# Ledger of designs, part 9: VHH binders against UV-B-induced protein At3g17800, chloroplastic

Target 1, 346 residues: UV-B-induced protein At3g17800, chloroplastic, of Arabidopsis thaliana (Mouse-ear cress) (q9lvj0)
Amino acid sequence: ASSASNDASSGSSPKPIAPLQLQSPAGQFLSQILVSHPHLVPAAVEQQLEQLQTDRDSQGQNKDSASVPGTDIVLYRRIAELKENERRRTLEEILYALVVQKFMEANVSLVPSVSPSSDPSGRVDTWPTKVEKLERLHSPEMYEMIHNHLALILGSRMGDLNSVAQISKLRVGQVYAASVMYGYFLKRVDQRFQLEKTMKILPGGSDESKTSVEQAEGTATYQAAVSSHPEVGAFAGGVSAKGFGSEIKPSRLRSYVMSFDAETLQRYATIRSREAVGIIEKHTEALFGKPEIVITPEGTVDSSKDEQIKISFGGMKRLVLEAVTFGSFLWDVESHVDARYHFVLN

## First folded at step 18 (VHH; from ab5 with T105Q D107E)

Design ac1
Fold by ESMFold2 at other seeds, fold request of step 23:
Structure ac1 (fold): chain B 346 residues (1-346), chain A 119 residues (1-119)
Amino acid sequence: as target 1 above (346 residues)
Amino acid sequence: EVQLVESGGGLVKPGGSLRLSCAASGFTFSDYAARWFRQAPGKEREFVSGITSGGSTTYADSVKGRFTISRDNAKNSLYLQMNSLRAEDTAVYYCATYRLTYLRQYEHWGQGTLVTVSS
């Protein structure tokens, strides 16, 4: 599998399937499988995770040799640190490959690295602005919250997607990264919400739904009878104040999120693994380049030399929807991998 | 665990030299800009020198021409070669690293190493 790396370096014209190029031996292998035999990716990932587990287990066995002789302890610690860092990089790349696979299964192409435009207008957004595939990847309740997120970012221009803005590349990358984190959070809470919804339908939800329907029908009949008797009017008014419209009218997911206490909300808003944070950072740097900084003679760090880019509001919408979807897939992929190779430390 | 450990401080005569080292661990040092700061007793911490991840260097006016910052990414180490030392260079010297990503800023500080320039 090592010979495939040579074909990618010289005179190749294959378009990358993702902006971040994988560097580890496992990552290079998975990149080839993603292109050539995508149906084999789950098996290849399982094999790579088994190799990671074996390597992690052998590190525990070699810890005994680090205590003899005493002068070798510093060297053995540095070697162990290097191996741990390599395992973390490998795991990051496995997670990234699985996220890319989810985009491929959804027939959604990832936006390529943002580069200086050859377009006469100077616009960087060469990617399609049609987003229907991305919109369909989320539950209706989750998408309502995604739509609100888009409205906050795009403002009054939600209906004028052909307008072009000149905006800091650093700002666009920050919006993208924040949108990835938001998608991760939304998927986490939506997954819990959808499960609780289906459980209420089966054991308790159908009973409560029948009770609510029976209660509503009884109230309507009772109100008709009460209309003929004046003494019961105050009673009927109290019962008719409870309606079904309030449960259907507002966003159920937003209400569900607002019901969390502050500790739960903060926990859910936090990316669970260092590896997932690393993927987001590497992916956004692959898309937008590393943020440029300068150290001034006064010693401060300065990012004001940030590049300005031209992007349509439709292009921005496409980026944000991809970012939210990336975060949503990352939550699923992280959970899937953690069940097989435990790495999430809470 | 993220750690920055300074070393190489000590007592030197005016006109002498010292080389400070800062060993980094627990993060990818090559992705970070690195800076030296110093704090004399009763004074605010002040900038000494910095080096970007790409190797571009910056010096405070008070040390320019006398101090040289360098880095060795293979050894995860930052260095400050201090020549022509003066009494005013007496301070605790701190190693600091900085990285900006699209998610957040990362900033790490060492605990410092004392440099005393005295006759």
Scores: ipSAE 0.782, ipTM 0.901, lowest interface PAE 0.6, mean pLDDT 80
Fold by ESMFold2 at other seeds, last read:
Structure ac1 (fold): chain B 346 residues (1-346), chain A 119 residues (1-119)
Amino acid sequence: as target 1 above (346 residues)
Amino acid sequence: EVQLVESGGGLVKPGGSLRLSCAASGFTFSDYAARWFRQAPGKEREFVSGITSGGSTTYADSVKGRFTISRDNAKNSLYLQMNSLRAEDTAVYYCATYRLTYLRQYEHWGQGTLVTVSS
């Protein structure tokens, strides 16, 4: 399996604070500050966003240069394209650094890159299985939905954390990515839910029965929106909650989600920015390596020859909780940065 | 803007050769697998050849030994060298790219280039 060399840093320095290594000047700067002076990361980010804004504003003034007749219009457009791409890469790395900062602030270490097994036991999960810090980072209503998500993935083995499974690395990475998207979605919805709950309390108290009655109307749209994630569908065949009792008691957040029409649910299930999508893809590739594919003689794409890994159910739980938390932090970080440097136009 | 632009098609006599090119832009071509497909009039689109991002090649039985797929990642280009052409090779040839990430798949198609093999 292809992996980043850890020999460059092994034995002589602490492990990297995150699996994805940042390469832009801003990203490298923020990576150093994350280690040396983590409390200064917000100020450093503000400085970098100011520079990005200045760079974008100065390129808007190049419209006068584009109006000059001559042979250089293609060159000016190529240069502008390169600078826009570099600004986007820089923004992605600022966003990632802020997500990492939130993990450090919560005193939670990110799981390192999943390496090919070097141990006779064959397990890839050498990280701690202690997850209480991750569990308390979410509202009670959000955590209830996270717990249900875990139950769906792990089945009845949520209480059997020492058991080991052999599972496709591709499937683990897909579960991780889907869990990041789920955490992003949950935080987005929970944030709206918490604000509405506060407003209902302020205007005269509880309206709880009204929110629970609307479950049936929203059920079809919720299932359709969740089903539109093909990578999650590929996972569903491997881990099933069928043998576990399927009755999930209604929750206030679940009921709230079910009240959305199909169009709203689809919008909320979609990652708002391509920078956030890029972060998820780069982060998961840093963790699991690039997915491998084969082209069959019939011309179809086949990913079934993927590497198998051994992982305990406790290790898997830790990965999923981190992924959901990563998605939740990504929503907050994206919103925070967008308010200061607008980028979510498309 | 993502684009795949095929070129190099045309009229050629049986037994002749053509080299098709596909120029990719708007995405990182080296991360993608690439495939050639073809569609003759009145028939379904069929696989011709493919090459993974790592360079592993695959050929349909009908073209094996006559066609060679290659890529130049520095130029974001895919090629199909077609030798010993036959009338049944007459078709519109399409370039396609594919990438799998843990979040989603990406698939892009070109507009096609016509290859006609006749006397």
Scores: ipSAE 0.773, ipTM 0.902, lowest interface PAE 0.6, mean pLDDT 80
Fold by ESMFold2, last read:
Structure ac1 (fold): chain B 346 residues (1-346), chain A 119 residues (1-119)
Amino acid sequence: as target 1 above (346 residues)
Amino acid sequence: EVQLVESGGGLVKPGGSLRLSCAASGFTFSDYAARWFRQAPGKEREFVSGITSGGSTTYADSVKGRFTISRDNAKNSLYLQMNSLRAEDTAVYYCATYRLTYLRQYEHWGQGTLVTVSS
């Protein structure tokens, strides 16, 4: 029998917890624990990482087989490659499970795979558009940057969230992936910014009521002189809006990012591991499907015949906020796992 | 390390057959579209045939009906069965792979294998 879409009587129906279905033994195990016993996920991850470490260590200790003269050098190399690929896939799925856990802990459901809907409008965005939980997951300085990112993507339609647009599915997926990378970058920079901000505050004994004399005493001038790179402009001029009477001390993550040289910006804009890149690619393909390409009679590749979808601006905002949050969590998860099972290249 | 290694080239008489192989390593071949190109001495590289990750095939007009592209994802291999070979099929044949993701595109090329069609 047919049921109406958005049936309230089935409002607690089981749904996949994430669009990417994990296929490795470790991934399937963690998926089950995420649903049934989420408090056990950290211990289960530690167990899986220990098994992965043992597998990697034992393969390194089999160097005698590769050193023995014989006709099986090619076969041994192929087996080693397959095992390395299996470990990499397993690690990717462990990382993904931890990102999903962070969304579950925040009580934020990931958007399901984008598919045709029986919704009367034909929109694909049948997911909730409430974004307050996502917005609270980031520092105020980071959220300011996220808001500017949203304004760039949504443009003049920031205040028209109920409007529906017909847009390339490929383009939506590309915006999502770019937003994941942006969130990864923002979290990386924000962590450094927040640490430096905290250390800058520690010398004061009067909290928010620090005297201008202490700033003039060269503590602030010393930090400005030590951190002063070639003057770019009135960089020290953080100005509160006149007439607000705010107690808020403005501190802009944007200004901090602009203080980086080009080499540092390039380093911070780069995803550190193949596994993190693989997760972004697999997650977006699970969400939007693989990008469709054709090979033309001239032999070139063509993606211009991609699917068109209908999505509200509110639905798009929800996707972008999720993507940025995903990237932010990915940075944290990657760092956490690397400390326990080293895989990030230096 | 990402590698595409062509093999199966050689000397063949006109009207004969030859099967080229391309072995892929260091990446997930099944996610990629794959193409054969060829370059004759003194000429520009030209498209021969392609196959998408989903199995859809495309052929240059000059080889339709004579060449068959295929892939074996379990063996990470691409093949080109060349029948009814002609002197103008003489070239270095290159294997190439392509993948588009929402994050970036990936393209890999082999070093080529020589096919010579001569009496």
Scores: ipSAE 0.768, ipTM 0.895, lowest interface PAE 0.6, mean pLDDT 79
Fold by ESMFold2, fold request of step 23:
Structure ac1 (fold): chain B 346 residues (1-346), chain A 119 residues (1-119)
Amino acid sequence: as target 1 above (346 residues)
Amino acid sequence: EVQLVESGGGLVKPGGSLRLSCAASGFTFSDYAARWFRQAPGKEREFVSGITSGGSTTYADSVKGRFTISRDNAKNSLYLQMNSLRAEDTAVYYCATYRLTYLRQYEHWGQGTLVTVSS
């Protein structure tokens, strides 16, 4: 049980605010502030990012001095690797702390590490089944796509949430991770959709977004292209669409996503940073444990034998909504941090 | 940059010993399962031995009792101690690593090191 080592001490131990425990000096500092004074986390993060920038600037100077003659370049390379790994861990933990802080601001507790339950039913989903706070955290257009995602995962059981399934813990973790990626993608697309939906806001962005934006940016063709997107159903009236009716209209985010060319879609579906990928992997491993594999006598890898868990469809819905929200917050946090300490690569 | 570099190959007489090393960089080696494969000229690549991240070992029948796989996570290194070598052990030996996360699979291969067993 790896989750027990994260939550246990010889005496009483408070319940952790998140399944992943932060281990770097910056991470431990931010964890204390998250518990004691969560309103101070943004200022503490700013301080830690300034320290990272200072360290990066000084390492440039040290790298120049490391060209001084010496016979043990293996030692210098090993030290540089250790420092880079520690900087990466620190940055990941800063990002994670900010995601946790966004959940705290929303008054949503993260699901704790999944472990065997002493519940008489044997179910692992002891977490709250109420999801209204999570549902309110997304635009109506984004939530429509989240609902479709839930329907794909839960199938016909979307309305039968008290039903219980025996399911692979590996599979649940994979669904969670995929849902984090989906939330990240949806937030990225929804932000662009909301900006383009508002005709009075000029699109901003990087050169990487120009393929999808440039074709409409400078002419009435941009307005005509936006207005010519197909609508689901035939209910849009021409006379009533120009005013508040158009502001209240159902979201067409799905149609917007389908309008992307293949290059843009692939770019938007990709997690931008190694640190964000690392957070997703560490968070899911903190929740579900590391996936187990065996090496067969034939030399192949086999992951088919993993723990089975008993979980209700309502518990699964709660996990998926949290995962999508986590991905959505991760997109915002990654963008915020990148503006202050550049780390996102293309 | 992810890299696996094998070393320790060479010419050895039947009955002799060699120790192969595989140095890993650019990833957290301790999270990975690791395997040795070999490919003799004109033959398909075949499994030799594997070790999980937790330390469980597996050996092909042809090398059991003669080869020992080990890892040193502090040095990001995988080893294959090859004893009682036979002419049939002549091959290029490859290091491979594997990790499964809830997000993806990671698999890396080295370029290989040649082992020649001859009188």
Scores: ipSAE 0.772, ipTM 0.896, lowest interface PAE 0.6, mean pLDDT 79

## First folded at step 21 (VHH; from ac1 with Q105E)

Design ae3
Fold by ESMFold2 at other seeds, fold request of step 23:
Structure ae3 (fold): chain B 346 residues (1-346), chain A 119 residues (1-119)
Amino acid sequence: as target 1 above (346 residues)
Amino acid sequence: EVQLVESGGGLVKPGGSLRLSCAASGFTFSDYAARWFRQAPGKEREFVSGITSGGSTTYADSVKGRFTISRDNAKNSLYLQMNSLRAEDTAVYYCATYRLTYLREYEHWGQGTLVTVSS
């Protein structure tokens, strides 16, 4: 039972609760509350949102300061931009803290930043198997869509979770980010679907709406970008003859989505706020590192130098399920915060 | 509002020097790679120089050794020091920024600044 430390390390604090470290004063405060008194996070968030509203209102009172003699319009515009950027960063970190809180309430740990592994196999997926908890967080109809999404990513290897693939870290991060967007979209449509179901069940409610499960393809169009990546395609493209085909199981939610007109579908497929986009980008960069790019002598941007990683199919499944859940929580959190501090532009 | 504003262009004799600046606003400049391009009248836009967010630089062969790209993230500014200028360097110079995230690509362009090299 000898000492386990082989290298000098004085910076081993408790494992962080999330890969993204918050830097704003509000974010640092909420990070501390998340660890020490997580039940107080909602109240702390309300306080921070009130401060943001006050700050925004005070800056709005200076709308015409550029028309005052002696005002440097260039300097004023620069200062106003910096203040708006800081409010945006603060808001993003509040949203992120709320998403992290939802994972803590569900008793699901976020995967840590992907780093060089001490595992002899070289695999990066050290995270625990908590798939059941993640799978239980969604309505049955939403889970059916999530299962189809996993099938497109993993292919026939849904049942071969111990197999390991070597794949671009950039592409794993892109799959993760796309899965976050998909979870955001799914939650948005599932909420509408569940409400519609409830209205049709209520006493005195009309059962005139005709809903059916379509035999058409699901959200394959939304996942085209994922399937276009060769490493992800290889990860998902090998079809086992074990009785699991590449076809996506029909879903009631898929049929509901197919009933939308094109404008509604496009609107629902769009992330509503730049803050939500920013959170997805910052979270994925905290998890996978910033994408590496090189500028060629011809002036083009090249990302082909990206690091290769080894990950099991089970590890990938866990990442994708977390990503979808993150997106689902982000939709709820965005809606909650927008009701209190309006920032979503319609 | 995303904005890239170039400055420092003008008329210079062959062999002279100019320093171009590009001021960025409306986005987090330090997260972006930045590039200079130029376009002479009647010609295609061509790459001049680039610098990644990490500071790695790249130069077109025609300017290597004469031009130096740099950035100041604290001032949200990109610079191009142009030395030993030649008549063929006459062009409108554009700054551009680029960022790749796991979700999307971002690209922004300035309106350009004219550099004229003439005796």
Scores: ipSAE 0.787, ipTM 0.907, lowest interface PAE 0.6, mean pLDDT 80
Fold by ESMFold2, look of step 21:
Structure ae3 (fold): chain B 346 residues (1-346), chain A 119 residues (1-119)
Amino acid sequence: as target 1 above (346 residues)
Amino acid sequence: EVQLVESGGGLVKPGGSLRLSCAASGFTFSDYAARWFRQAPGKEREFVSGITSGGSTTYADSVKGRFTISRDNAKNSLYLQMNSLRAEDTAVYYCATYRLTYLREYEHWGQGTLVTVSS
């Protein structure tokens, strides 16, 4: 059990295996198995998914019975809504448990909730700075994109990782969440890229070449998609050729992304399920707390007065790498579960 | 489906009272801040009152002491008690909700309920 070496530090209670605590009966059960018998998690998940399928099929039966005379249609609708919400929460927690299990298999501990540290420096980043495991979990092409993403976030401080800064907790949480989305996007694109690369090599036996026309067309398509849908640019920030001089390296994966039409880029930049969005939001709130807002006398919302934290640039790099890896695992887990219990609509 | 439905508007004489309600559905209302806005004919939409998910309230100066915002998370409902109504309070009143997460902002608006203060 790889979690044993990482949770032995001790305090008032054993170190939790993940910052988000699971609350549903299925989630609590899976949390116990994750600690005691992690090799049984896939089988336990299959049983929980079977139960969810049975419950969903029963709800369809109850919808039909609501047309029977003498039934309270309003009561049936309320009960159905409550049961659907319960199934969504259960599914979210099953997905989260599977993501945690993938971190355990990789022998990588998730960082704990960010809180004031007893460390004399006051830094919140007391977690291990070991990043080699995280770096090798991704294809070489994907890692090149991750490196560019880090360069955009850390800037000139990419080479000064021992430096400590005081920075907005809200900003760190937003960078973390954006990095989760980026990892999800990258894994989705990388899987398609690797499949097409393998298929083209075997059937055709030749490398794909780029012409100046195709390269210019791909760049124009990307720019049009970003102009129409600004969220695409945020998700694909590492694909920009415009930035610092030569520190952003060209890659085949970047060129592949730029070859997509605008509609494909928008689709890939979107998290497919509400459950995956919910996991990202709950996980980041478990790490950083809920963002604080104030309603001004003018009626606007203001989040600029948030908590400040001290963190090293090495600690920030560790957070971003974990976030990208979390997003990558979330894509895999979502896809795997959807094949067995269909829930992805868009 | 996300839905905010205002009710309780109507015709009232100056000095009278009304209680507006906003019923929320399709999202976890208790996680959201909620606000009332109003828009009189020919004027810009203006803030009336707000309440955070934690219960902290804010009022526009023009309504302080006359209006009271409240919420009932068990009923997924937002309320505005309007007392000592004046002709200048005549407007369409809108319910709005807001939540900030580390991923995105969520904002929902109702369609409004008309309040007319006239003799």
Scores: ipSAE 0.784, ipTM 0.902, lowest interface PAE 0.6, mean pLDDT 81
Fold by ESMFold2 at other seeds, look of step 21:
Structure ae3 (fold): chain B 346 residues (1-346), chain A 119 residues (1-119)
Amino acid sequence: as target 1 above (346 residues)
Amino acid sequence: EVQLVESGGGLVKPGGSLRLSCAASGFTFSDYAARWFRQAPGKEREFVSGITSGGSTTYADSVKGRFTISRDNAKNSLYLQMNSLRAEDTAVYYCATYRLTYLREYEHWGQGTLVTVSS
């Protein structure tokens, strides 16, 4: 919805604003604020981060006391691990609430949990197919990369979004998760690119940045692992990436990415925090359910008995654009929170 | 720190029983499937039994009816009750856990506990 309101007198709960329901005390509090007073979410988050910092600091004091003889070292260690796990869960839910807030501020509804559909076609994609708001949330250069990503996923069906496919729910979830990672990576790189572009017009810095960008334009080769995740290629039905690669337009951001050394690419392609990884996993499990596995009599793990779903290519496009946007917001939110409550390890 | 620690191995006579335990720490055990494997000297590691996060069990034919896998998620523990033990059950027994998410696979292994079945 575009307007914040609730009908507290209703017997049924309003439709959830996000597929993942928060369970920690902080998460439940933030969920209420997100619905009732969304403008207060930043202040509420600062309060919760302050409480997390206090809890972490007090555990440091207990660690010093536990060095005194007579303390049960095993019990102390187990209690400290439990508290650390609780702080991690709380932090994950704070990060998730902030990502949800960014979607609400952009007036974009998150896709609800995928469930059996009463739609006559049997499709699970009941969400709106209009994606113009999602497309406008990214810099033009970043969006060119997102469009290339969509071309890899949708393949020849880019021009026929009303077509419907029967596809593994596991595979859709994997494409969604990979697209979140890609959005995270793209935002990280785009921020650096936009800063260098801004410095290029400054008196002291433009020539070096220009030279770096122009040298990147001269290469025709790059490592495909970052821009062409294996799961996205598999979704295209095994059709040659070379055939779809001809529809991938050159862009200044693509050239910039190709100029990175291998160490930088690897670092930028990795999610920085365990908490961000946890959010992606919990969010995708809330959307698609826990992946089903079976242990065979031979002892191997088999996921081939996965649930099949029916989804239009337009519905898939909407999912992928949301996933990339989620990853982009997650990068910003992670950076914002880390500046206030340090948790990213290096 | 992620750890799986097996215990309960030892020397037992043919026809006897042992109960193996595997204590998990450093991860949310209840989200994982768990499996027991064994490796006899000079042989390849082989599957013994598995249990999914939802509690569904699977057994290798060689142990079916004699071994029982179970888990206690409250104690973060996996168990293998081994009855009617035979000489061919002599091996190092390993606990392993597995989880599939939409991002990645997670797999953890213990260091093993020795079971010796001998007269």
Scores: ipSAE 0.787, ipTM 0.903, lowest interface PAE 0.6, mean pLDDT 81
Fold by ESMFold2, look of step 22:
Structure ae3 (fold): chain B 346 residues (1-346), chain A 119 residues (1-119)
Amino acid sequence: as target 1 above (346 residues)
Amino acid sequence: EVQLVESGGGLVKPGGSLRLSCAASGFTFSDYAARWFRQAPGKEREFVSGITSGGSTTYADSVKGRFTISRDNAKNSLYLQMNSLRAEDTAVYYCATYRLTYLREYEHWGQGTLVTVSS
């Protein structure tokens, strides 16, 4: 447990700006700048990336010395592994700091770690529900897809946001993580869509008068492509199955996505870097705690003691919108950093 | 590069002891649960013992009291101390690791080490 209390003071307080606490020297430095001088974060990040590049280049030179007789190959290998791990952690924390900065620029506070509430109802969602800012951060076409995603998650409760549910904390965390992946995917596709739309090279000559059966075939292909990859399967609420398709409103972005072949769809649905995957996992574990498992006498693994939490549907909507926005920002941040410090392998 | 490498297998007489090791690399071993499985010729792979990331242990009934699982996170290693060995313990022993995150499951397997219990 932390000893820190929540204070109302702004700008000078130790109040956390994000649930994940950064541990590396670079991460701690960036955390301080995020609070004190957020406009300097881009310059500070550039300096940290230069230091990472220098460290990586130096490691290549030390690798040459390990090929010389008389060096301790075991010690050199262990030191190289430790430096590589430290560079990876530092890069993850730089990426996370940049995502947090984007939330700060949008004037949207990240939800704090989910914990037992002192509220008499026991409800965990006592945070402000300023969803209007989150809704405005996305293109209209992207938001239509986000709205359909919310409809699949919340169902009939979309119009009754004050209603409270008791739901598995594990399930909420999984929905959050899937929503982050969905936002990453949507931003990637939306950027291509908006570019092609402004250059008037969209497939606008396609016959949109195709029958509902043919649209159902396209939906089935889309569903199969999405469900054939573990990362994609985690956000099943972001895509429709045959039984879900009738509840999802058509959109130009959905139609654009349905025009992709299966290989392109899978590639776009895949998180490009393991650093980005690591950020999603660390962020969700900071919010919801690590999932706990047990090993049965038969040797199978199972989730132990499925903790239940009480959350309003408005609180759940706020979490999902934040998660989608987080994923959207992560796509932008990953692309920006990769251009300056190459780490993405695909 | 994700890797699990078992070692310590060999030939041992009934009633003897053997200690298996599994060296992990390419991932954060301390975040993972770890399990030992075994497969005898002509039989399906069966669970032997497991240890969670928090240190809780589980044993198959056939090995309780004779086998002890342990881990050393500083050395990225999993161990199985096998005492009072019997002919039915003869098998290839596999190391496996498991981690659940909110995003996905991670499961890794070693290639196995042979244990033969015979006079």
Scores: ipSAE 0.774, ipTM 0.898, lowest interface PAE 0.6, mean pLDDT 81

